# Miniprotein binders against Mucin-6 (MUC6), part 5

Target 1, 185 residues: Mucin-6 (MUC6), of Homo sapiens (Human) (q6w4x9r395to579)
Amino acid sequence: GHCSLEGGSFVTTFDARPYRFHGTCTYILLQSPQLPEDGALMAVYDKSGVSHSETSLVAVVYLSRQDKIVISQDEVVTNNGEAKWLPYKTRNITVFRQTSTHLQMATSFGLELVVQLRPIFQAYVTVGPQFRGQTRGLCGNFNGDTTDDFTTSMGIAEGTASLFVDSWRAGNCPAALERETDPCS

## First folded at step 4 (miniprotein)

Design xc46 (from xc43 with K51Y E56L)
Fold by ESMFold2-Fast, scan of step 4:
Structure xc46 (fold): chain B 185 residues (1-185), chain A 81 residues (1-81)
Amino acid sequence: as target 1 above (185 residues)
Amino acid sequence: TPEERLKELLDKAEKLIEEAFKLAQEGKTDEAIKKVEEALKLIREAIELAYKLGDLELVRRTLELVFKAIKVLEEIEEESG
């Protein structure tokens, strides 16, 4: 399955459901029993200068009991707060420069992350078939049914993206707004 | 409080990075690297607290300090090569 974070405010889930939101928080992108050491992938959004969006992706974080890998739009890669030169390798994770404008995080456990640094910071998540029906977060539940892709952190299927996104916030951040409810720049 | 601890960590890390830059300019490479390593240790604690608190501005500030630390290390390597 493939999940994408594009154009500053667009998300396409593993079941290929597209949606848009406006938020300035850290959100849980992917949690799964298939991720070792209680691993989770998170996305950090902040205000943007892009005319069609109030918010943009500014960093992607992979967090587990052993690692906190942060890839930011400033092309900084850290693990547990320590700056790392690429290629950077751990036992199960390798971060490297795939092209002049793309970084890749490859893992031994069926998760791949590609980050576009320029011209716009974007992320692409690929998971193996072992993740089918075993994911939760902004990328959806990967069960082949788009009608329940907006399942909140409390296990409720929502009809709107804003409530879904808000349920996956990390910490006490403002509520996310759908494009239609954000009439101003 | 966690917020007070986070501000202390960020202020101390920023000061260490400034000291490291001055040491690098004086050619004291080993001392500069040591100060950067101390700053990065504090930044590690700060980023964990910032994410725990869910404060994006503090997360951004910790990432800016990492960027500054990398710049100091790059300048040291450039001068040594």
Scores: ipSAE 0.000, ipTM 0.097, lowest interface PAE 18.4, mean pLDDT 69

Design xc5 (from xc0 with E26I)
Fold by ESMFold2-Fast, scan of step 4:
Formats: structure tokens, C-alpha cells, sequence
Structure xc5 (fold): chain B 185 residues (1-185), chain A 112 residues (1-112)
């Protein structure tokens, strides 16, 4: 399955449900029992200078008991707070420059992350079939049914994105709210 | 009723998650959310064995919090709850699950 974080504030879940949100926090993007050492993928959003968006993706974090890998929009990769030159390899994870504008994190456990650095920082998450029905977070539950894609961290299915996104906050940040858009824009 | 006791425990866990968020402890938030999700999924099955396994995971997350806060009473209650849960799995005894939930809830209340 494929989940994308594009255009600053747009997300498409593993079940292909699109939504957008407004928020400046670290959010849980993906948790699953298929991730080793209690691993989780997280997305960091901050204010954007783009005239048509208030928020944008600024970093992606993979956190487990062994690793805290941060890939940021300024092209810095760290693990456990230390800057790493690419390619960077651990037992199960390799981070490398796929193209002049893209970095890839490949894993042995069925998770792949590609980040576009330029012209806009964006992220693409791919998971293997073993993750089907076993994911949670901003990328949804990967069960083939979009009606429960907005399942909060407490297991409640919501009809709107705002409460769903807020439930996946991982820091002391303002609540995520849907941005009001001008219908003539 | 086991389901009702678990719902009360989930409310205490929600308070601890909010406190971890305010403290900026992203690892605590991750572990607590994982434990809570495992428990919610186990409740959907109605399987006492799965519920016991999920409660062990909740107790592990709470022991981390109790040790970090230096609360030996909370640690003691959680270790006792873990022993009751292991016994419940071995003996197929759901009454021990109820006793364990009470201890875990008391520990969560001490921590929140």
C-alpha cells in the first residue's frame, strides 16, 4: 500500500482517502505491530511561507527503541541526534540519495520511505502486504474500507479529518484544525 | 464487568497520554498510544487471553512512567498486576484479570 504527504498539507491514506489539515506539530504517521522494536513513523509540520498554505511538512522521523532517524527539509539526516553522511546503514535500515532531489529509507521489514527534497518537501510511504489491516496513524488502517480511515488514537471512527488528526499529535502543540478555504480560489 | 473496568482504565491512560504530550516526551506518547491501541483492539475480540496480553503491554508502559517519576508504590502495584495477568493466562481464570485491572487503574491514578 501507498500513503503520500504532498503539497504542504495534503495526505492520501493507504486506502486512497484524500484529506488535508492545518496543524504545526509532530504527528504519528504510521504505527503497526509489523514494525520492529515498537517502531513508529512520524511527520513534523511547521508554518509555511507559501501564500496558499499555512502549514508544511518539514521532517519525517522514524523512532524505535534503537533508532531516532530524522530526515529534514534542509537535507540533514540524523540518528539519535548525530548527523550522518549518506549512504547510512544500520542492521535493518539504509538511508541513501536515490536521485539529486530524492532520499530513500529502505528497510528489511516491509517499510519504504521516499522523501522529495526539491522543489517542495514531500514524503511517500510504501508498506508490504503484511501491513494490511495492521496500520494506524495519519496514513489510515489499510483495510480496504475508507469509511473508517479517520479512526482516532482511541479507536473512534470520525466523519471529519480535524478530530482524527488532533488525536495523532505526539507533542505539546495546538490542536490540528481543518483550514477554511475560499470556494472562489 | 471486564469491559466496564477497562473503559475506566482507558480514561486514566488518556490523562497520562495528555501529560506526556505536555512534557514533550514523544517516546512516552508512542508507547502509551501503542498500549492503548492494543487494548482497544483486544476488547473488540472479547477474548480474555488477548485482553490479558494487552493489559501486560499497558502495565509495561506504566512501569516506565512510574520508574521515571520515582513512584515505588505504582511500580509495586503494576508488578503485582503483571503476576495476576500471567496467572490468568496460565489458569484460564478471568477473575484474576479483573483484579489486575483494578491494580493497573490504581497505579495510573497515582501517576496522573
Amino acid sequence: as target 1 above (185 residues)
Amino acid sequence: DIREEVKKLLEEARKLIEEAKKAGDIEAVRLLLEAVFTLIEALKTGDPEKISEALLKVSEALIRAAEKLGDPEAVEKLLEAQELLRKALEENNPELIKEAIKLIKEAAELLG
Scores: ipSAE 0.013, ipTM 0.484, lowest interface PAE 6.8, mean pLDDT 77

Design xc50 (from xc49 with R21L Y33W)
Fold by ESMFold2-Fast, scan of step 4:
Structure xc50 (fold): chain B 185 residues (1-185), chain A 82 residues (1-82)
Amino acid sequence: as target 1 above (185 residues)
Amino acid sequence: GKEELIEEARRVAEKVLEIALKAIEIAKKTGDWTVVRLALEAVFLVIEALELAERGDFEKARELVREALKLAHEAMRIAIEA
């Protein structure tokens, strides 16, 4: 299954339901029993000047009991708060530069993440068939039916994206990276 | 010398990564995550081999690189046959 985070604030779920939202928090993209060590994939959104939205993706986070891997739009990769140079490996996860503009996080458990760094920060999530009907979060439930893709963290199917997105907040808001972007590189 | 051995390990590591990434890309079309797992094991071994080479353990590094290359080729074989 494929889930995409594109154009700053557009999401397409594993069941191919597209939506857009406004939010400036950390959100759960994917939780599943198929992820080891209570793993979860999360997305950080912040206010940003893009033509189609005031909010944009600024970082993707993989969090488990052992790891907190953060891939940010400024091309910094950290694990548990420590900057890592690529390629970087853990027991089940490898982060590496796939192209000059793309990073890939590959795993042994059927999850793959590709992050586009330039010209705009975007993310692409791929999961194996073992995840079918076993996912929850912003990427949907991967059950082959788009009508219940807006299932909240409490298990309630919503008709609109707002309550769905809000239910998947993963902590403090604003949860955006508190960094000053150098206007000149 | 030592630098030549490290460079050799890096060259083979790049080849393993190239083969593994191609196998993963093919496997995505079929959903065969066994191929992805084998390819990722190859990537894991090659990264470990580079770390061992930097520490001066060239014998173990070569052993891991050989195993990684075998896994990458096997993943590609399965991917192509799917």
Scores: ipSAE 0.000, ipTM 0.122, lowest interface PAE 20.5, mean pLDDT 71

Design xc6 (from xc0 with E26M)
Fold by ESMFold2-Fast, scan of step 4:
Structure xc6 (fold): chain B 185 residues (1-185), chain A 112 residues (1-112)
Amino acid sequence: as target 1 above (185 residues)
Amino acid sequence: DIREEVKKLLEEARKLIEEAKKAGDMEAVRLLLEAVFTLIEALKTGDPEKISEALLKVSEALIRAAEKLGDPEAVEKLLEAQELLRKALEENNPELIKEAIKLIKEAAELLG
């Protein structure tokens, strides 16, 4: 399955459900028992440009008991707070420059992350078939049914993205607002 | 380790600052100190782009010193290093930064 974080505020879940949100926090993208050492993939959003209601992706974090890998929009890669030169390898994870504008984090456990650095910071998450029906977070539950993709951290299926997004906040941050559809935007 | 190569380069730059002070070339002292300060700040970020930009400033200060001393070999190495750094910025390739540091260090050794 494929989950994408694009255009600063758009998310498409593993079951291909698109939504938009406004939030300035760290959010859990993916938790799964398939991730070793209590691993989780997270996204950091902050305010973008002139509009205080707009938010954009500024970093992606992979956190486990052994590693805290941060890939930020300023093209810095750190693990456990230390800057790393690419290619960077651990026992199960390799971070490398895939193209002049893209970094890739490849893992031995069926998770791949591709980060676009330019012109807009964006992220693409790919998981193997072993993750089917075993994911939770902003990327959805990967069960082939889009009607329950807005399942909160408390296990409740919501009809709106804002409550869903707020339930997956990893920090003490303000509540997110769903971006309204504007024909001129 | 890029940090270790940069530390060696900073030591060579320090020797050149002392020589510039003895020669009374206060503009060379200013440029070298600015370049060294920028490089130290860039190292703290771990950002290859900022490190490459800082190394370009170091190479400019060293080219000035090489031209004043009449050392064409040092000038040649520094111009090659600048081309590698520009390419590193375009391709985001840290291996080119390492090659550039080696050339800048060799040029600094010729000058010190």
Scores: ipSAE 0.000, ipTM 0.062, lowest interface PAE 27.3, mean pLDDT 72

Design xc7 (from xc0 with V29I)
Fold by ESMFold2-Fast, scan of step 4:
Structure xc7 (fold): chain B 185 residues (1-185), chain A 112 residues (1-112)
Amino acid sequence: as target 1 above (185 residues)
Amino acid sequence: DIREEVKKLLEEARKLIEEAKKAGDEEAIRLLLEAVFTLIEALKTGDPEKISEALLKVSEALIRAAEKLGDPEAVEKLLEAQELLRKALEENNPELIKEAIKLIKEAAELLG
């Protein structure tokens, strides 16, 4: 399955449901029992300079019991707070420069992340078939049914993206009570 | 009823997730969310074995939170709950699951 974070504020789930949100927080992008050591992929959003996008993706984080790998729009890669030169390899994860504008995080457990650094910071998540029906977070539940892709962190299917997104906040951030509307929307 | 007690525990877990968010404890948020979803999925099956396995994950997440906060009473209750859950799985005894849920809930209340 394939999930994408594009154009600053757009997300397409593993079941191909597109949606848009604006927020300034760290969000759970993907959790699954298929990820070792209670691993989770997270997305950090903040105020952006991207045209027609009030907020945008600024970093992607892979957090497990052993590792906290952060890939920033500033082209800095850290693990557990320490900057790493690329290629960077752990036992199960390798981060390397795929092209002059793209970084890739390859894993041994069926997760692949490609990050576009320029002209706009974007992320592309690929998971193997073993993840089918076993994912949760902003990328959806990967069950082949888009009607329940907005399943919140408490297992409730919502009709709106804002309630869904707010349920996946992973930090002390204000709820998106009101989202500033792009004047050109 | 096990299902009703689990629903009450989920409400306590929701409060703890909010406290973890206030503390900026990304690890606790990650573990608690993983445990909550495992428990919700197990509850949908109605299978006491899957519910017991999910409760073990909840107790593990709470032990990590309790150790970080320095609450030895909460740790002790959670370790006792884990022992009861393992016995429940071995003996197929749902009454031990109810006793374990009570201890996990008490530990969660101490931590919230």
Scores: ipSAE 0.017, ipTM 0.489, lowest interface PAE 6.9, mean pLDDT 78

Design xc8 (from xc0 with E26T V29L)
Fold by ESMFold2-Fast, scan of step 4:
Structure xc8 (fold): chain B 185 residues (1-185), chain A 112 residues (1-112)
Amino acid sequence: as target 1 above (185 residues)
Amino acid sequence: DIREEVKKLLEEARKLIEEAKKAGDTEALRLLLEAVFTLIEALKTGDPEKISEALLKVSEALIRAAEKLGDPEAVEKLLEAQELLRKALEENNPELIKEAIKLIKEAAELLG
């Protein structure tokens, strides 16, 4: 299955349902019992510079009990707040440069993430067949039925994207995106 | 000797720093200086893992420069070097670090 976050504000679910949303928070992109150590993919959105109605993807986060890997639009990769050079490898995850404009996070548990850095920050999520019917979050439930792709965190199928998206918010919305590690001069 | 190969790479990086200064390219200059500093500090440790991490930083700075200059051959060599460094870390194999240094040096020569 394939899920995409494109053009700053467009999402296509694993069941190929497209939608658009406007939010300035961290959202649960993918949760599944197939992810080890209570793992989850999250997406961070912030407002576009000149338009208050537009939002854009600014970072993707993989969080588990072991790791907090952040890939940001500034092309910085951190784990647990510490900057990492590529390729970066843990026991089950490798983050590396796939092309001059794309990073890939490959895993041993059937999840792949490709991040386009330029010209626009975008993300592409691929999951193996073991994830079918076992996903939840912004990428949908991957059950082959698009009519319930907007299933909220409370388990209710919504007809509109707004309530669906809001239900998958993770934590409070900060005033600005804060970097976990300050750059060295 | 990994340390000797790194010293040769630092000489090529020095030439690129001078070119960035002449061109007034503050972003390239910042990245190259940071990468060189990290590599020099890692070399003092003698730890192949830290040296590999520093070389990945250098390769990232050079990829940014190669993309800006539109040099696909340099980009290709740097991506190959990163793949070798990844394998070196996975296999704990210092010979792959030497091969990666050679590719990074060749890319730096193309850019300089």
Scores: ipSAE 0.000, ipTM 0.149, lowest interface PAE 20.6, mean pLDDT 72

Design xc9 (from xc0 with V29F)
Fold by ESMFold2-Fast, scan of step 4:
Parts: C-alpha cells; structure tokens; sequence
Structure xc9 (fold): chain B 185 residues (1-185), chain A 112 residues (1-112)
C-alpha cells in the first residue's frame, strides 16, 4: 500500500481516500504491530510561511524504543537528537539520498519512506502486504474499504476529517519535539 | 575517519587561537579561527547550527577584509568557503566542511 502527504496539506490514505489536513502539531501517520519495537511513523505540521491560514509538512519522524529518526524540510537527518551524515545505517534502517531532491528511508520490516525536499516538502509511504488491515493513523487502516478510513484513535469511524485528524495527535507538538533534540532536552 | 580528523583539526585550531591571542592579531583573523573551531564541532556532532554560526563568522571576516582592501587571495578563499558551507548544509556532506576549513585556515594565514 501507498500513502502520500502532498501539496503541504493533502493526504491520500492506503485505501486511496484523499483528504485535506489543517493542523499544527505532530500526528501519528502509521502505527502497526508489524513495526518492530513499538515503532510508529509520525508527521509534523506547522503554519505555512506566507499563508497564516494554511499548514504544511515540516518533518517526518520514525520513533521506536531504540530510534527517533527525524527528517526535516531543512534536509537535516537526526537520530535520537544527533545529526547524521548520509548514508546513515542502523541494524534495520538505512537513510540515503535517492536523488538530488529526494531522501529515502529503507527498512527490513516492509516500510519505505521517500521524502521530497524540493520544490515542496512531501512524503510518500509504502508498506508491504503484511500490513493489510493492521495499520492505524492518518494513512488509514489499509483494509480495502475507504468508508472507515477516518477511524479515530478511539476506534470510531467519523464522516469528517477534522475529528479523525485531531484524534491522531501524538501529544508531541513542535515545542515537545524541539525539547527532545539534544542539547534542548 | 572523521573522528581522527576532528581530533587533529581541533588540536591545530587550539594552537592557532593561542598564537593569535598572544600576537594581538586583527579581528578578521580571530573570527576566522573561531569559525574553524565551530566547524570542527560541527564535524564532531553533525549540528547544522554550528555550520550556520561559522558562516556568520566567515561573512563578518569577509566584510572586514573587503572593506580594508585586504589580500585578494584571502577574499577569494573566503568566498569559496562560504559556497562550500552552504552546499554542506544542503547536502549534509562532511567532505565539503573539511574543504571549507582548509580554505578558511589559508585565508587566516594570509590575513594574520
């Protein structure tokens, strides 16, 4: 399955349901028991520079018990608060420059992330078939049915995107994410 | 190995800073040595804020060198160093930081 975060504020779920995002916090993009060490993929949104009423993707975060990998629109990659030179490799994850304008995070557990850096920061998530029906978050539940793609963190299927999006706040708004980056912790 | 290179560069930078303090060198020379020290910290930590701090110090030294009609070779080296540091920020490439450090040291020698 494929999920995309495009055009600053648009999301297309694994079941191909498009919606628009308006918010300024860290949101859970993907949670699954298929991710090792309680892993989760998260997206950070902040206000657009010129348009005060619009929000844009500014960073993507992969968080597990061992790793906190942050890829930001400033082309900085950190893990657990330390900046890393590319290619950066851990036991199960490799982050590398795929093209002059794209970074890729490849994993051994069926998750791939491609980040477009320019002209606009965007993210593309690919998951293997083992994730079918086992995902939660902004990318939907990957069950082949778009009518329940707005399932909140409490398990309620909503008709509108706003309550769905709000339910997936990680509790890690930009100030909290900044505090966890050394030496700001 | 970046660790071995960082250790060597840090020792060289400390020696140059001590010599500059004793000699009472020009402000531009001092700024360039501080930029080198800051870039060595960037190589150790990968911190982009350290690269940005070094860029500001190189920019200030360049303005002083240009205003005083300083050594034209020093000015050219500092302009090249600025370009390398901007590329290093975009590409997250330690090789470009090492090249910038070399140019900054050469410019400092010409000014000091």
Amino acid sequence: as target 1 above (185 residues)
Amino acid sequence: DIREEVKKLLEEARKLIEEAKKAGDEEAFRLLLEAVFTLIEALKTGDPEKISEALLKVSEALIRAAEKLGDPEAVEKLLEAQELLRKALEENNPELIKEAIKLIKEAAELLG
Scores: ipSAE 0.000, ipTM 0.120, lowest interface PAE 17.3, mean pLDDT 73

Design xe10 (from xe0 with I84R E87M)
Fold by ESMFold2-Fast, scan of step 4:
Structure xe10 (fold): chain B 185 residues (1-185), chain A 95 residues (1-95)
Amino acid sequence: as target 1 above (185 residues)
Amino acid sequence: DAEELKKEIEELIREAEELLKEAERLLKEYLETGDPELLTKSILEALEAIFLLREAARLAAQLGDKELVEKIEKLTEEALKLAREAMKIYVEEHE
């Protein structure tokens, strides 16, 4: 299955359900029992321009008990806070430059990530068939049914993207980011 | 074997081009009929083309063929534009 993060504000799930993303936080893209050592793939979004409603992908993070690999739009790759020269290889993960504008993270456990660095930072997630029906997060549940692709972190299927996206925020966003509404307006 | 890699790249590009043409056909048919399955299938076909082109680019880079990599990047940009247009239509229909 394929999940894509395009143009800074669009996501297409593994079941090919597209939606618009307009939050400013770290979000869980993919959690699965198939990922070793409590692994998760995450996306970091921030404001992209003068429009307050526009957001862009700024980094992709793979987090497990062993690794915290961050691939940034600034073409910096770190693991556990330490900058790495490419190609970078761990036991189960290799990060390398696929082309002058693309990086790839290859794994031994059926997850592949390709990141476009230029002209726009974008990400493409591929998972093997063992992940079918075994995923949760912004990329959906990969069960072949688009009607429940907006399943929240609480296990509830939503009809719209807004509550779905908010439910997948990672817990380290500052409280101020959740209060973008001006109470004096 | 460079010859075998070149044939594999050509086959990946051919398959991606066929998927891209099909994605465009499906999108046009959706605009005529309003059948939401056609829109979803258009997006899926365009995404599949993008993934095949990424593999083709990897192999072309391995060959050191910069001109071929650039050709693949242009095809990838076309596939991304089509996918984005289809996704925009879908999102506008569904909030």
Scores: ipSAE 0.025, ipTM 0.405, lowest interface PAE 7.9, mean pLDDT 77

Design xe11 (from xe0 with I84Y E87R)
Fold by ESMFold2-Fast, scan of step 4:
Parts: C-alpha cells; sequence; structure tokens
Structure xe11 (fold): chain B 185 residues (1-185), chain A 95 residues (1-95)
C-alpha cells in the first residue's frame, strides 16, 4: 500500500483517502505490530514560509527501541542524535541517496520510505501486503474501507480530518486550542 | 550485469508510463461520471507510478546514466502533478 505526504499540506492514506493537513507538531504516520522493536514512522510539521496558517513537512523520523533515524529537509540524516554519512546501514535498515534530490530508507520488514529533498520536501511510504488491516496513524488503517480512515488514537472513527490529526500528535506539543512558548519551561 | 539492469530500468519506466496513462484516463472518466471511486483509483495509479519511477531512478543512478536519470525525473514530475491535481479535486468535492 502507498501513503504520501506532498505539497506541505496534502496526505493520501493507504486506502487512497486524501485530506488536507494543518498542524505544527510531530505526528505518528504509521504504527503496526509488523514493525520490529515497537517501531513507528513519524512526520514533523512546521509553519510554511508563505503563510503562518500553512504548514509543511520538515522531517521524517523512524523510531524503535534500537534506532531514532531522522531525515530532515536540511538534508541531514542522524541516528540516535549522531550525523551519518550515506549510505548508512543498520541491521535491518539502509538509508541511501537514490538521486541527487531523493533519499530512500529501505528495510527488511516490508516498509520503504522515499523522501524528496528538493524542490519541496515530501515523503512517500510503501508497505507490503502483510500490513493490510495492521496499520494505524495518519496513513490510515489499510483495511480497504475509506469510511473509517479517520480512526483516532482512541479508536473512534471521525468524520473530519482535524480531530483525527490531533489525536495522532506525538511528543510534548500543545493542543490546537492551547499555546505554549516553551515545551520545557 | 549492466545490460540486464538497463532492461529492468526500461521495464519499470514502461510500467510507470502505462500507470500514468491509466490514471489520466480514470481522471477524465471521473470528470464525466462523477464517480469518486474512479478519482481514488486515479490517485492510486499515479502514486504507484511514482514509486516505480523512484526505483528506476535508483538503478539508473547506480549505472551512472545521467540522461536516463533526467528522463525518469521528468516523468516523476508529471506523475506528481497528476496526483496533486486529482487529489485537489477530491478534497474540494468530497471533503
Amino acid sequence: as target 1 above (185 residues)
Amino acid sequence: DAEELKKEIEELIREAEELLKEAERLLKEYLETGDPELLTKSILEALEAIFLLREAARLAAQLGDKELVEKIEKLTEEALKLAYEARKIYVEEHE
């Protein structure tokens, strides 16, 4: 199945449900029992340069018990806080430069990530058939039914994207109606 | 084997081009019928084409064939534009 994060504000789920994204936090894109070591794929969004009300993808993170791989729009790849030269290989994951403008993260467990660095930072997620009905997060539940693609982290199917997106926030970010100047004051 | 690898790249490009043609056909049929399932299929076909083109680009870069990489990047741009336009229509009309 395929999930995409494009144009800073568009997400298309594994069941091909498109929606607009507005938010300035780290969000869980994909959690699944098929990911080893409690793995999760996450996306970091921040305000765009053209409007304070628009947001754009600034980094993609793969987090597990073993690894915290960050691929940022600055074209820096880190694992567990240390910058890595490409190609970079772990036990089950290889990050390499696919083209001058694209990086790929290949895995042994049926997850592939392609990141476009220029002209716009974008991400494309591919998962194998073993992930069918086994995913949760912004990329949807991959069950062939788009009517429940907005299933929140609490298991509630919402009719709108806003409550769905907010439920998948990760890290210490303020809620939509809350404001904090320092997440660790 | 460089010759076998080149054949694999050309096959990936061929498959991607067919997917893009089908995605465009589905989008046109959607504009005629209003069937949202056709628009969804169009988006999926375009996304599949993008993933095939990324693999083709990886293999072409491995061969050092700059002209082939450039051809693949141009096709990727076309696929991205089609997917963006189809998605924009879907969001505006269905959500």
Scores: ipSAE 0.103, ipTM 0.568, lowest interface PAE 6.1, mean pLDDT 80

Design xe12 (from xe0 with L80R)
Fold by ESMFold2-Fast, scan of step 4:
Structure xe12 (fold): chain B 185 residues (1-185), chain A 95 residues (1-95)
Amino acid sequence: as target 1 above (185 residues)
Amino acid sequence: DAEELKKEIEELIREAEELLKEAERLLKEYLETGDPELLTKSILEALEAIFLLREAARLAAQLGDKELVEKIEKLTEEARKLAIEAEKIYVEEHE
């Protein structure tokens, strides 16, 4: 399955349901028992001056008990708060520059992330067949039925994106990303 | 019902066509002025058109209207080609 975060603020789920949202926080994209060590993929959104949604993707985070890998729109990759030179490899995860404008995070457990850095920060999530019917979060439940793709964190299928998205907020957003930015500073 | 879905599909297509037209206008202005903001806006509007067309295609498939699905897919491919072309220009000229 394929899930995409494109155009600053548009999401297409694993079952190909497109939706738009407005928000400035960290959201859970993907939780699954197929991810080792309580792993989760998350997306950070902040205010945007160029997106019609008024918010845009600014970072993608893979969090587990061992790792907190952050790939940000300023092309910095960190793990557990420390900047890493690419290619960067752990036991099960490799982050490398696929092209001049794309980074890839490859894993041994059936998850692949491709991040487009320029001209627009975008993310593409690919999961293997073992994830079918085993996913939760903004990317949907990957069960082949788009009518329940807006299933909230409480297990309720919603008809609209707003309650769905809000249910997948992941605590507090990073303080640095909440600061007002002056484009000329 | 089917008639309300058809109206929604047509509204999505109209909005997407307007966005694609604006994306083309912005790309043309970029080629004349060199303002990179116009190029970025062109890409964003083309991408927004693609997303609206994806929803239109989903609804058209629910109606079983194969001709409408094909029309939407053709427009989606045109929008995708514009976005790819604009992104290529950005990479080549601003890296």
Scores: ipSAE 0.031, ipTM 0.473, lowest interface PAE 7.5, mean pLDDT 78

Design xe13 (from xe0 with L80Y)
Fold by ESMFold2-Fast, scan of step 4:
Structure xe13 (fold): chain B 185 residues (1-185), chain A 95 residues (1-95)
Amino acid sequence: as target 1 above (185 residues)
Amino acid sequence: DAEELKKEIEELIREAEELLKEAERLLKEYLETGDPELLTKSILEALEAIFLLREAARLAAQLGDKELVEKIEKLTEEAYKLAIEAEKIYVEEHE
């Protein structure tokens, strides 16, 4: 399955349901029992002035019990608050420059992330078939049915994107992210 | 119902066509002026058009209207071609 975060605040779920939202915090893109060490993929959004959209993607975070990998629009990659030179490899995760404008995070557990750095910061998430019906978050539930893709963190299917998005809000906002990866503010 | 869905699809296509026309205008203006903000806006408008067209295609598929789906897919191809060309220019100018 493929999930995309494009053009600021446009999302297409694993079941190919597109939607727009406004948001200025950290949101859970993907949670699944298929991710090791309680792993989760998250997206950080902040205000944008470049289009009619008021908010844009500024960072993607992979968080587990062992790792906090942050890929930001400033082309900085950190793990657990420490800047890393690319290519960067852990036991199960490799982050490398795929092209002059794209970074890739490849994993051993069926998750792949491609981040476009220029001209617009965007993210593309690919998951293997083992994730089918076992995902939660902004990328949807990957069950082959688009009608329930707006399932909130409490398990309720909503008809509108706003309640869905708000339910997947994480505790970390852009200010918290900035303080952890670059405390100079 | 089918009639309401058709109206929604038509509105999405209309909005997408307007965005795509604006994206083309912005790209042409960029080629004349060299203003990088216009290039960025052109790419964003084209991507917004693609998003609306994907939603229109999804709804058209629900109606079982194969002819309408095909029409939307062709328009989506045009939007992708514009976005790709604009992105190539952006990359070349910033590398």
Scores: ipSAE 0.000, ipTM 0.209, lowest interface PAE 13.2, mean pLDDT 75

Design xe14 (from xe0 with L80K I84E)
Fold by ESMFold2-Fast, scan of step 4:
Formats: sequence, structure tokens, C-alpha cells
Structure xe14 (fold): chain B 185 residues (1-185), chain A 95 residues (1-95)
Amino acid sequence: as target 1 above (185 residues)
Amino acid sequence: DAEELKKEIEELIREAEELLKEAERLLKEYLETGDPELLTKSILEALEAIFLLREAARLAAQLGDKELVEKIEKLTEEAKKLAEEAEKIYVEEHE
């Protein structure tokens, strides 16, 4: 299955459901028992100056008990807070430059990540068939049914993206500001 | 080299203009077919154009060419308007 984070604010789930993502936090993109050492893939969003979408993907994080690999839009790759030169290899993960504008994270456990650095920071997640029905997070549940792709961290299927997105926050983030609108009668 | 930077800026602007034309084509096709993939592609291409123009503006500022920066900013506003219209349609259809 394929999940994409594109144009700064778009997500397409493993079951091919598209939606907009707006926020200034770290969000859980993918959790699965198929990921070793309690692994999770996360997406970091922050303010952007582009159009009225106003938030953009700025980094992708792979976190496990052994590794905290961060790939950021400024083309810096770190693991556990230390900058790494590419290609960078661990026991199960290799990060390398695929093209002048793309980095790839290849793993031994059926997860592949391709990050486009320029002109727009974007991420493409590929998972093997062993992940089917075994995923949680912004990329959906990979069960072949798009109607429950908005399943929250509490296991409730929502009809809208707003509660779904907020349920997958993984960081300590500043309070959201709500636009106040007074309807004219 | 200033001449190399000018050529790079011109190429970025050219690429952005091509992306904007394609974004307009995709949006028009979406309005005829209702295919949500076309709407998403339209928005992504308009956003790519904006990012290319932002890089062009950065390089123009590096050259100290204020008039070129202003011209690029005007084109960026046109690109933003297109992206905003397409994004508005996306939000209304997909929430």
C-alpha cells in the first residue's frame, strides 16, 4: 500500500482516501505491530507562507526504541540528535540520496519512505502486504475500506477529518486559535 | 556568478509558468469529470509553482535586484489565487 503527504497539507491514505491536513504539531503517520522495537513514523507540520493552507510538512520522523531518525526540509538527517552523512546505515535501516532532490529510507521490515526535498517537501510511504489491516495513524488502517479511514486513536470511525487528525497528535503543541465568525441575520 | 543566477531565476520562472498552465488545465478537467485526483493534482502543481517562485525571489534578492523580486512576487500572487480557488473547492467537496 501507498500513502502520500503532498503539497504541504494533503494526505492520501493507504486505501486511497484523500484529505487535507492542517496543523502545527507532530502527528502519528503510521503505527503498526509490524514495526520492530515499537516503531512509529511521524510527520511534523509547521506554519507556511504558501496560499491559505498555511501549514506545511517540515520533517518526517521514524522513532523506535533504538532510533530517532529525523529527515527535515533543510536536508539535514539526524539519528538520536546527531547529524549523519549519507548514505547512513543501521542494522535494519538505510537512508540515502536517491536523486538530487529525493532521499530514500529503506528498511528490512517492509516499510519504505521517499522524501522529496525540493521544490516542495513531500513524503511517500510504501508498506508491504504484511501491514494490511495492521496500520494506525494519518495513513489510515489499510483494510480496503475508505469509509473507516478516519479511525481516531481511540478506535472510533469518524465521518470527518477534523477529529481524526487531532486524535493523532504526538507532541506538546501550543493551543489552537479558533477563527470567530458571527453570522449576519 | 550573476549571469548564472539570472539564468537559474529565468528557468525557475519558466517551470512555474508551465506548472500554473497545467494546474489550470487540470482544474478545468476536474470541473468536467468530477475526478478528485485531478483536483488534487491541480492544487499540488499550483503549490509547486509557488515554491519555485519563492526560490526565484530568494535568488533575485541575493542579487539585490528589487525590481525582479517585485515582478516575481506579482506572479506568486497570481499563483496563490489559483491555488486558493482550487483549495476552496477541495475543502467544500472533501471537508
Scores: ipSAE 0.016, ipTM 0.359, lowest interface PAE 5.6, mean pLDDT 77

